# VHH binders against Profilin-1 (pfn-1): the designs that were tried, part 61

Target 1, 132 residues: Profilin-1 (pfn-1), of Caenorhabditis elegans (q9xw16)
Amino acid sequence: MSGWNAYIDTMTAAAPSIKRCAIVGAADGSVWARTEADNVFKASEEELKTFVALFNDVTQVPAKGADIEGVHYVVPRTEESLIFGKKENTGFFAVKTKSAVLIAVYEGPNEVAAQVRKAVESMQTYLNNAGY
Short names: E, the ipSAE of ESMFold2; O, the ipSAE of OpenDDE; V2, 0.75 times the mean of E and O plus 0.25 times the DockQ between their complexes.

## First folded at step 10 (VHH)

Design vb9 (from va18 with F101Y; framework vhh_4orz_3; at its last look DockQ between E and O 0.12; V2 from the best seeds 0.00; counts 0 for: pae O 7.4 > 2, placed apart)
Fold by OpenDDE, look of step 10:
Structure vb9 (fold): chain B 132 residues (1-132), chain A 123 residues (1-123)
Amino acid sequence: as target 1 above (132 residues)
Amino acid sequence: EVQLVESGGGLVQAGGSLRLFCAASGFTFSDYSMAWLRQAPGKRREWVALISYAGDYDYADSVKDRFTISRDNAKNTVSLQMNSLKPEDTAIYFCAAETSYDTGDSTYEYDYWGQGTQVTVSS
């Protein structure tokens, strides 16, 4: 599990606007790695369990939105393995791999969103190829 | 062939209004977020407004409460109602399409672009 911290570092390095980030189990939302110290990812186990379950039927998520760290985000649309949300000058990207969900919460102007998406999708591809 | 064709531009006095239209073809319009950007002489291209798949909007601070973006998926069109126009709104206005719900000024952030329509606001 400690090796997963390296992937957190990779994503945050690729997109400096990422404030908090986590890698969690796709099945149960268990935390495998997360940002800590001044940028602690604060989502509870219960919240993460609910969040990862959204991927069971992503088509319903835009109507409901998504909650992360007690914050409600509008979800404009979803893809089979991608959920992203927005709230003012903040947002998140969440992607699902074979066994994990990668969550990145970012802050900044809307222009940074593309870079954040690229970072998490790149990691998604890497992990999928690695069998995770 | 993908096409985005802007229309509705022209000359207007300060305080006036214009409505821009963009007609899209050659791609699944409903699968794209649509944006308006503009480029004034001697300035960089800047994002103006965006409307997502689900109909969510976003605006640049400089145009908030004056501009309104809307879309008609049945007609494959996106429009920009521009009220209370100012001389600083003078620019070539571009319609653009993207598959994500994010904004930006760079061309690479959008999948398709129109050729633009000139908007001139006189003082």
Scores: ipSAE 0.015, ipTM 0.275, lowest interface PAE 7.4, mean pLDDT 90
Fold by ESMFold2, look of step 10:
Structure vb9 (fold): chain B 132 residues (1-132), chain A 123 residues (1-123)
Amino acid sequence: as target 1 above (132 residues)
Amino acid sequence: EVQLVESGGGLVQAGGSLRLFCAASGFTFSDYSMAWLRQAPGKRREWVALISYAGDYDYADSVKDRFTISRDNAKNTVSLQMNSLKPEDTAIYFCAAETSYDTGDSTYEYDYWGQGTQVTVSS
């Protein structure tokens, strides 16, 4: 679809356990790119606006968790630019760049989570270096 | 020495209740999120419930509305109240802990595990 869609493809190729993925604007949650077709990332605009605002103070997120695609995730850990959420055998990593938030929803046991994090953080570094 | 010690397991009739406890020692309990997992014979270990260090929680869909997770930071315990038990709930139940902070070598695996407590639900 766009040049942004290539970044979606890069992340999903780097960590096959990623089932849905999106790049959204950090200020307003607007969707810049997302997985499509059978793996549509289907979060609403209102949900995404609420979600990206969590990065205003990540230390408060573990008390409330985070909702993506209407699913509640318990957040056991955050870092300044990273939120990690868990639900059963699924989870997400979200990272913030200068202008965007990268969201990857994965399935699998905890052992796949490290690879998902590496995939999104590699893209975070790339986009930050590119000015995004 | 870090320890997680489960208790409260046993044999119970279908429809009954049990309360599991996990006593923690050797680490700063309030910095850890706590989980209950279970493993039935021949099955993979599955997530049952998780409570974050800050108090948010959730459950596997199969136990929702029947199980309640809670924690007591003053006593360094996490508990699982299990109501309306079914034969499908038969498993070894494990308590697990994961840190709230990055130690520089994060694997996203649970840092500590208990030995497990058997729950057997008779038909």
Scores: ipSAE 0.717, ipTM 0.874, lowest interface PAE 0.9, mean pLDDT 91
ESMFold2 (binder alone), look of step 10: mean pLDDT 81; pTM 0.818

Design wb10 (from wa36 with F107Y; framework vhh_6fv0_2; at its last look DockQ between E and O 0.80; V2 from the best seeds 0.00; counts 0 for: pae E 3.9 > 2)
Fold by ESMFold2, look of step 10:
Structure wb10 (fold): chain B 132 residues (1-132), chain A 123 residues (1-123)
Amino acid sequence: as target 1 above (132 residues)
Amino acid sequence: QVQLQESGGGLVQPGGSLRLSCAASGFTFSTYDMYWVRQAPEKGLEWVSTISYSGSNTYYKDSVKGRFTVSRDNAKNTLYLQMNSLKPEDAAQYYCAKDYDILTGYYGEFDYRGQGTQVTVSS
């Protein structure tokens, strides 16, 4: 689990407007690593189990939205392995790898959102290539 | 039409200091996270530091943490890197970027960097 913390550090360094993020198991939402301290990623195990199950059928997510950390997001679009949620000047990107779901919650303008997406997708590709 | 122009490099002795500047134009500087990267002879491109769009969050490669300070002036569209306690291993061509893939060392926005600025550390 301590090795997974290095990936949290890499994502926040790559996209410093990320407020909170986590790496969770794709099958059950178990937390492998997350931001800590006064920026703790605060989703419960039950909420995360529900959240990762959204990837079982991403086509239904835009109509329903998504909840993470007790916040409801509008989901304007999804891709097979990506969910983008938006609320006010905040949002999240979540991507699924072979074994994990990466979740990044950010705050900032649309230009920052694009940079956050790039960082999360780059990590997705890296983990997939490493077999995760 | 993104333009980034680095300056402030030079020759210093070990333990010396330099302040690099990066003048930005052709985009809304204040809405982008920014990066410093460097390239030394026989090495690939190496990430040095990252700063958030507002300047509130900064990150550093471990080997420069405590010695280098990244900052920005959004009113002047300028990014800075204050380099203290310089070592021979810091000698490199330094570049700023508004988009950089820390994992692979490349991304599209890096292609709009200037010529860079050379930092040389010699006794």
Scores: ipSAE 0.284, ipTM 0.671, lowest interface PAE 3.9, mean pLDDT 87
Fold by OpenDDE, look of step 10:
Structure wb10 (fold): chain B 132 residues (1-132), chain A 123 residues (1-123)
Amino acid sequence: as target 1 above (132 residues)
Amino acid sequence: QVQLQESGGGLVQPGGSLRLSCAASGFTFSTYDMYWVRQAPEKGLEWVSTISYSGSNTYYKDSVKGRFTVSRDNAKNTLYLQMNSLKPEDAAQYYCAKDYDILTGYYGEFDYRGQGTQVTVSS
């Protein structure tokens, strides 16, 4: 298990409403770590490449939404290093660090979404401080 | 206002068991992931366990895996922590929380935890 897997475990423990999550390279969408087994993160390399490129211009994302694992999400708004989407009782939070994108797909009410965001942003801060 | 009230602590011998409860009010309990944290003397707050809003997913600190079980009854707005095979190092004030950062050990904007319940493990 790579060091990045530990961060996956930390995020899922921090927000257990996360169903699947991944840490990918910000430059190319390459998977560094992801949830596996029953909660395998299934986004393809091509999809992730497209997804991480969204951070090049986040202002355009709300107009077109975002796709993760073949699922299309509505993106209400974006921030410079944050893209989040919703679909029914599911959603995702994606944050960009210096070198990575953290993606967390969650299921639950809006209240857990806030908790998921906190977990992902906390990891974002941690990794940024660590130089990643 | 958000209220959390822990109970069930006490004095037990090593190897003993306790069942902690956390009564929640002032918020929609069933829509929040919940946390158990603890603070031992001369130590900071440390994460113990997390349970998803529905109870479908649970996570544990490595040192308590296999010994502790978190559960919840959303109909009763109650969080539980079954503690078996207790060790002296488990002795601490135990808190439940709905807003906790397990990476930093801090609460969010608000400190949403109760007064805690004391767990003492001694022969």
Scores: ipSAE 0.880, ipTM 0.929, lowest interface PAE 0.5, mean pLDDT 94
ESMFold2 (binder alone), look of step 10: mean pLDDT 79; pTM 0.804

Design wb11 (from wa36 with F110Y; framework vhh_6fv0_2; at its last look DockQ between E and O 0.91; V2 from the best seeds 0.00; counts 0 for: pae E 3.1 > 2)
Fold by OpenDDE, look of step 10:
Structure wb11 (fold): chain B 132 residues (1-132), chain A 123 residues (1-123)
Amino acid sequence: as target 1 above (132 residues)
Amino acid sequence: QVQLQESGGGLVQPGGSLRLSCAASGFTFSTYDMYWVRQAPEKGLEWVSTISYSGSNTYYKDSVKGRFTVSRDNAKNTLYLQMNSLKPEDAAQYYCAKDYDILTGYFGEYDYRGQGTQVTVSS
C-alpha cells in the first residue's frame, strides 16, 4: 500500500458519504491511489486523462459537463482548481493540487455534498502545503 | 439553531463499557454525516468516528477499531457511540459534530457541538 492510500482512507473517513475516490496525476491522469474492494474507483486511464485535462480550461466545463466512471455529470460551475458535478442524488468533487487531482464521488442529499467538498478541499490544502 | 447534546458519559473501570448519545436539533439530522470527537486533558481534539447520513458507512480511529461502534437513529435525531473494552487512554470529553475537519481538528466556521460528555476510565 502506497503512501497515497492513506490519503484515500483519510478522505473517506472525513466524508463517509464518499462512495469512491481517487488521487491521480494532474499531468496525465495516472492513478496514484483509489478506493478498492467494494467501492473500487472504476474510471479508465483514458477517461482520467481526459478528465484532468479539464483543469486546463475550467471555464468550458459547465457547457459540456464531465464524465467519471462512464457517468455523465452536469457541472453547474467551476473554480480555478475545483470541478464539481451532479447527477440526481450523486455527484463528484474534483480538486487540483500542485501535482495531483483528487476525485471524490459521493451519494446523498445536498447537505452531504458540502461535507464532501470540505473534506476534499481540506485534503487539497494539506497536499499543497506538503508540496504535492 | 443547531443544537447538539451529548450524554452517557461516566466513570468506568478499564474494560468497562459506556454508550454515548447525541441528541440533535435545529437541522435536518438525517441529511448529515456525523462525527464523534474527543478531547483528553492537555491534548487537542481528536477524531474518533464518522458515520454517513444513512448510517451505511462508518469509520473509526485505529485505536478504537473493534471496541467502538457508531450508529444513528435518524427518526430520533440521535447519534450513538457504543464504547466497549474501555481503556484509560479513552478518557476524554466526547463531542458529537456535524461539521468537523478530521485533517485539521477544527469544527469549522461554526462550532456545532454540545457541552460534551465526560468519560473517565480508572481502576
Scores: ipSAE 0.882, ipTM 0.932, lowest interface PAE 0.5, mean pLDDT 95
Fold by ESMFold2, look of step 10:
Structure wb11 (fold): chain B 132 residues (1-132), chain A 123 residues (1-123)
Amino acid sequence: as target 1 above (132 residues)
Amino acid sequence: QVQLQESGGGLVQPGGSLRLSCAASGFTFSTYDMYWVRQAPEKGLEWVSTISYSGSNTYYKDSVKGRFTVSRDNAKNTLYLQMNSLKPEDAAQYYCAKDYDILTGYFGEYDYRGQGTQVTVSS
């Protein structure tokens, strides 16, 4: 899966306040690529299966919140292909493409969160246009 | 009024050094990630470096790693790029940006760039 790691590198360079991120299969949550080394993205297979299934009906997610890496996030809102989770000064953005879910966990103020969202949505568009 | 002003460019010989500055005003500089990009004549925009809002994370284009260092002083609202071991390939107009998409080269809905600062490397 080393080819997919280039997309991880692009995401972290595009939004340097991303602490961890991953690209996982939309159908089963299988990990295609993730951040490694000091900032390993360590969600389990079972957690990722549950997480990607949230996109089957995003309207239910704000009532329940979402878990990733064993951390529970409040989900203030969702959009058809986007879930935003928040916990203190950290959060995540997750977006769905045709074949994948991109997950980016960040730390920083609201201005940084907006920059992270833009980077994640740009990659979402890129992958969708490429057929993924 | 968001403003970014680049400075510190000039003419150097290969192997020389320059330090670029980017003065920021009209927004809370310390809460934004920042970017350096460059453009050579008749070429598209090229991403050079990115630095996180706190300064704790930095990233570089492969061809400049080990030669360039990005930094910021949030108390002075200033972004810096120290360029060492300059090569002819580094000659370009250099810009700082608050809102830049590495994949598309788009500067966001409002193009908040300054005029840039010219770096020229001659034999």
Scores: ipSAE 0.343, ipTM 0.720, lowest interface PAE 3.1, mean pLDDT 88
ESMFold2 (binder alone), look of step 10: mean pLDDT 82; pTM 0.826

Design wb2 (from wa36 with T50S; framework vhh_6fv0_2; at its last look DockQ between E and O 0.03; V2 from the best seeds 0.00; counts 0 for: pae E 9.8 > 2, placed apart)
Fold by OpenDDE, look of step 10:
Structure wb2 (fold): chain B 132 residues (1-132), chain A 123 residues (1-123)
Amino acid sequence: as target 1 above (132 residues)
Amino acid sequence: QVQLQESGGGLVQPGGSLRLSCAASGFTFSTYDMYWVRQAPEKGLEWVSSISYSGSNTYYKDSVKGRFTVSRDNAKNTLYLQMNSLKPEDAAQYYCAKDYDILTGYFGEFDYRGQGTQVTVSS
C-alpha cells in the first residue's frame, strides 16, 4: 500500500457518498491509488489517459462530456482545475493538483454532491500545499 | 435554520457503553452525509465517524473501529453513535455535523453543530 492510499481513505471518509475514487498522474493518467475491494475504481489506463488530457482544455469538455469507468457523464461546466459530471443520481468530481488528478465518483442527491465536491477540493488544496 | 442537538453523553467507567443521538432540523437531513466529531480537553477537534446520506457507507477513526457504530434514522432526522468498550481517551465533547472538513478540522462557514454532549470515562 502506497502513501497515496491514505488520501483515498481520507477522501472516502470525508465524503462517504463517494462510491469510488482514484488519484492518478496528471501527465499520463497512471493510477497512483484507488478504491479497491467492493468499490474498485475500474477506469482503464487508456480511459484515464484520455480523461486527464481533458484538463489541457477544459473549455471543450462541456460539449463532449466525460467518460469514467465506461460511463458517459454530462459535464455542465468546468473550471480551470475542476471537471464535474452528472448522470441521473450519480456524478463525479475531478480536480487537478500540481501533479495529480483526483477523481471521485459519487451517488446521491445534489446536497451530497456538494459535500463530495468540498471533500475533493479540500484534498486538492491539501495536496497542492504539500507540493503535489 | 439548521439545528443540531446532541444528547446521550454521560459518565461511564472504562469498558462501558453510551449511545449518542443527534436530532437534526432546519435542513433535509436525509440528503446529507453526516459526521461525528469530538474535542477532548486541551485537544483540537477530531473526526470520529462518517455516514453516507442513505446510511449505506460508514467510516471510522482507526482508534474507534470495532467499538463505535454510526447509524441514522432518516425518518426521525436522527443520527446515532453507539459507543462500546469506552476508554478514557474517548472522553470528549461530541458533536454531530453535516458540514465538516476532516482535513482542516473546520465545520465550514456556518459552523453547524449543536452544543455537543459530554462523554466522560473514568474509574
Scores: ipSAE 0.914, ipTM 0.946, lowest interface PAE 0.5, mean pLDDT 95
Fold by ESMFold2, look of step 10:
Structure wb2 (fold): chain B 132 residues (1-132), chain A 123 residues (1-123)
Amino acid sequence: as target 1 above (132 residues)
Amino acid sequence: QVQLQESGGGLVQPGGSLRLSCAASGFTFSTYDMYWVRQAPEKGLEWVSSISYSGSNTYYKDSVKGRFTVSRDNAKNTLYLQMNSLKPEDAAQYYCAKDYDILTGYFGEFDYRGQGTQVTVSS
């Protein structure tokens, strides 16, 4: 389980605007790894179970928005395995792999958001190729 | 279906002011961050300013900070850019853009933008 923490470190190093992130199980939202200490990812088990279920039909998510860490985000659009949420100067990208969901919460202007998306999609590709 | 229409450009002297407007239709304007970008002759697109969907946060390129002010009126589906103390370096075609740049890269091509409005700053 300890190997998953390395992927958290890789994502935060690739996109410094990421404030918090997590890798959670796609079926149940269980936390495999997350940012800790001063940057703890604060989503509850119940919230994460609801969140990962959004990937069962991403086309319906823009009408409802999404909640992470007790914060409600507008979801302007989705893709087959990606949910993008926005609230003021913060946002999140979430991507689904075969068995996991990668969640990155960032802060800053939208000009840095592409770097965050690239970081999570690169990890998505790596995990999918590894069978996860 | 998405439409963005810029207006308010023109010719001004250095130190002058212009106010740009962007009328939006065909999407739920109040749920998208909005951007001003510009393009000078023989140059690529350059980010100028952005504003969050609610209007509560604004961001500026360093060279325009203190001179430009972005705002929005979500009831009128309109984005604005107040441009003060204009310099020759600000001359460009100005576009408003919808928050599509997150999907394709920040300073890449914006998927939905208008025809633009020309700002010319003469000697």
Scores: ipSAE 0.010, ipTM 0.227, lowest interface PAE 9.8, mean pLDDT 82
ESMFold2 (binder alone), look of step 10: mean pLDDT 82; pTM 0.824

Design wb3 (from wa36 with L103F; framework vhh_6fv0_2; at its last look DockQ between E and O 0.83; V2 from the best seeds 0.00; counts 0 for: pae E 2.5 > 2)
Fold by ESMFold2, look of step 10:
Structure wb3 (fold): chain B 132 residues (1-132), chain A 123 residues (1-123)
Amino acid sequence: as target 1 above (132 residues)
Amino acid sequence: QVQLQESGGGLVQPGGSLRLSCAASGFTFSTYDMYWVRQAPEKGLEWVSTISYSGSNTYYKDSVKGRFTVSRDNAKNTLYLQMNSLKPEDAAQYYCAKDYDIFTGYFGEFDYRGQGTQVTVSS
């Protein structure tokens, strides 16, 4: 089994309300791994290239929002390496590592969103420490 | 005040079954994902199972898949672990948890778990 797929499995087990997620290259949005089967992460190459470029200046993202999987999200806040998007009872957390961007799309209440953020940030730390 | 109380442990023979319960109070149980973890004597904490807030998504450590079933009753604020085909390696103190970091094997900054319930498997 591919090593990158194991990170997807671990993230979804850690935060079971994640419905779809992916690890993509920070430079070009290329997909390293993603959820598949009944919960396929379906963002296009062009959309992902645009999405990861948001991290070049996160301070501008709240004004324009973000698109992933053809869905437009309001972005209430960003941090240097984190973008949070929200639409009704769904949302995403995206974090940047040295080489990658982790994207997790979830469904659930605010308490679940906090648990998803913790899982995504824990994976961010793990990958950064591993040199990614 | 957040409280979790595990129960249902005991002594069983290999191949036996137990059903663990976790009574939750002091928080809105139905809006949190929940976790089962265990600790064998002189060993660290080991993740066993995860269940989403609605109960629709469940995940298991590979060694317990097909033998253990996690479930929840949000109307009764109770989490369950049905343990079938028990093996000696399943013997441990079992805890339910409101937060658990599967990547590091540690609880969050606040250790929201109960006192645990002991499962012993012997001939």
Scores: ipSAE 0.416, ipTM 0.749, lowest interface PAE 2.5, mean pLDDT 89
Fold by OpenDDE, look of step 10:
Structure wb3 (fold): chain B 132 residues (1-132), chain A 123 residues (1-123)
Amino acid sequence: as target 1 above (132 residues)
Amino acid sequence: QVQLQESGGGLVQPGGSLRLSCAASGFTFSTYDMYWVRQAPEKGLEWVSTISYSGSNTYYKDSVKGRFTVSRDNAKNTLYLQMNSLKPEDAAQYYCAKDYDIFTGYFGEFDYRGQGTQVTVSS
């Protein structure tokens, strides 16, 4: 297991309602780690390349939405290093670190969304402090 | 107001078992992922286990995997932790929480945990 896989495990443990998640390169969307087995994160390289590019101008994302794993999400709003979307009882949180984008896809009520956000932001802080 | 009340702790010998319970009220229990954490004497809070709001996903600290089982009954607003094959290093005050940062040990803006239940493991 790579070091990045450990971070995947930590995020999922922090927020069990995360169904799938990935750590990808902020520059090119390359997959550094992802959930596997029964909860494989299935976004393609091309899709991830497009997704991470959204952080170049987050202000435009709400108008467009975001696609992950072939699913289109409504993006209510964005922050400088945070993109989140919703679709019915699912959603995602994506945060950008110095060199990576953390993506967590979750399923559940709004309350779990808050917990998912906390998990990915905590990881964001941790990785940033570590220089990543 | 949010209330959590842990119970089920006690004194057991190494290898023994305990079943902890956490009674929740004051919030929609069934919509939250829940956490078990513990604090041993002279140690900080440490994460033990988490369970998704529906109970479909569970996660454990490595040292308790295979020995502890987290579960929940959303109809009863109750969280459980079955503790088998207890070891002396499991001795701690156990807390349940609905808002816990496993990275920092922070309970959030509000300290949403109960008074805890004491688990002692001694021969």
Scores: ipSAE 0.734, ipTM 0.884, lowest interface PAE 0.6, mean pLDDT 93
ESMFold2 (binder alone), look of step 10: mean pLDDT 79; pTM 0.811

Design wb4 (from wa36 with T104R; framework vhh_6fv0_2; at its last look DockQ between E and O 0.67; V2 from the best seeds 0.00; counts 0 for: pae E 5.3 > 2, grease 25.2 > 24.2)
Fold by OpenDDE, look of step 10:
Structure wb4 (fold): chain B 132 residues (1-132), chain A 123 residues (1-123)
Amino acid sequence: as target 1 above (132 residues)
Amino acid sequence: QVQLQESGGGLVQPGGSLRLSCAASGFTFSTYDMYWVRQAPEKGLEWVSTISYSGSNTYYKDSVKGRFTVSRDNAKNTLYLQMNSLKPEDAAQYYCAKDYDILRGYFGEFDYRGQGTQVTVSS
C-alpha cells in the first residue's frame, strides 16, 4: 500500500459516509490512490483530467456543473480550492492541494456532508503542510 | 444542547466482553456519522471506531478489528460498541463523539463527547 492509500483510508474512516474517493494529480488528473474493492472510484482518466482542470477557473464551474464517474452534479458555488456538488442525497467534495486534488463522493444528509467536507479539508490542510 | 452520555463500562478479565452505549440528544443523531474514541492513562485520545449515519459503513482501529463491533439505533438515538476478547491494552475511558479534527494527527481530537465510561481489563 502506497502512502497515498493511507490517506484514502484516513478520509474514509473519518467520514464513513464517503462512498468513494480518490487522490489525483492536480496537473493531469492521474490517479495516485483511490477507494477499491466494493467502493471502486470509477472516474476515467479523461474525466479526471477534465475535472482537475476545473480548478483553473472555479468561478465558471457553478454555471456548468461537474461530472464525476459519469454523474453530473450541480455545483452551487465554489471556492478557490474547493469544488462541491450535489445530486439528490449524494454529492462530492473536491479540494485542491499544492499538487493534488482530493475527491470524495458521499451519500447522506447535509449534516453528513458537513462531516465529509471537514474530513477532506482537514486532509487538504495536512497535505499542504506536508508539502503536497 | 448537544449531549452524549456513555455507559456500560466496568471491570473485566482479559478475554471478557463489554457492551458500551452512548445516549445522544440535542442534535439529529440519525444524520451524523458517529465515533468511538478512548483515552488510556498517560496516553492521548485515540480513535477506535466510526459508523456512518445510516450504519451502512463501519471502520475500526486495526488493533480492535475482529473484536469490536460498532452499531447504532437511530430510533433510540443510541450508539453501541460491542467489545469482545478484551485485552489489557483496551483499558481506557471510552467516549462517543460526533465531531473530530484530524489536523493533530489522524483522529487527534474529538468534540461533544460525554464524561465517558471507564473500561478496566485486569486479571
Scores: ipSAE 0.781, ipTM 0.890, lowest interface PAE 0.6, mean pLDDT 93
Fold by ESMFold2, look of step 10:
Structure wb4 (fold): chain B 132 residues (1-132), chain A 123 residues (1-123)
Amino acid sequence: as target 1 above (132 residues)
Amino acid sequence: QVQLQESGGGLVQPGGSLRLSCAASGFTFSTYDMYWVRQAPEKGLEWVSTISYSGSNTYYKDSVKGRFTVSRDNAKNTLYLQMNSLKPEDAAQYYCAKDYDILRGYFGEFDYRGQGTQVTVSS
C-alpha cells in the first residue's frame, strides 16, 4: 500500500464516483499505479502513450476528442494541464504534473464531475509539491 | 441554504454499536457524494467515510474499516453511519458533510455543516 497505490486509494476515497483511475508517466504513459481487481484500469500502454502526448498541445484536443480504455470521449474543454472528456453519463478528468498524468474515469451527473475534478486537481497539487 | 442535522450519538461501552443519521435539505441530496468526518478534543478534523451519490461506492479510513458501514436513503434525504465494535478512540463529535475535500479538510480550510452528534465510548 506504500508508494503510488496509496495515491490511487486517496483519489477514490475523495471522489467515490471514480470508477477507475491511474497515475502514468507523462513522457511515455507507463503505468505507475492504477485501480485493480474488479475495477481494473484497462488502457494499454500503447493507448496511454498516445493519450499523454495530447498534453503536448491541449488546444488541439477538443477538435479530436480522446480515447481511454477503448472508449472515445468528446473533449468540451481543456486547460494547460487538464483534459476533460465526456461520453453519455460517463467521463474522465486527466491532469498533468511535472512527471505524471493522473487519469480518473467516473460515472454520474455534472455535480459528480465537479467533485472528480476537485479530487484530481488536489492530488495534482499534492504531487507537484512533492516533486512529481 | 444547505442544512445538515446529525443525530443518533450517545454513550456506548467498548464493543458496542451505534447508528448515526444525517438529515439533509437545501440541495439535491441524490446527486452529491456524502462524507462522515469526526473531531475529538484537541485533535484536527478526521475523515471517516465516503459514499457516492448513488450509494454504490463506499470508502473508509483504515482504522474503522470492517467496523463502520456508511449508507444512504436518497428517497428520505438521509445519510447513515452504522458503527459496530466501538473503541475508545472512536469517541468524537461526528459530522456529515457535502462537498468535503479530504485533502483541504486536513488543513482546515473547509467549514463542515451541522452541529454534529457526540459519540462517547466509556468502560
Scores: ipSAE 0.137, ipTM 0.567, lowest interface PAE 5.3, mean pLDDT 85
ESMFold2 (binder alone), look of step 10: mean pLDDT 85; pTM 0.869

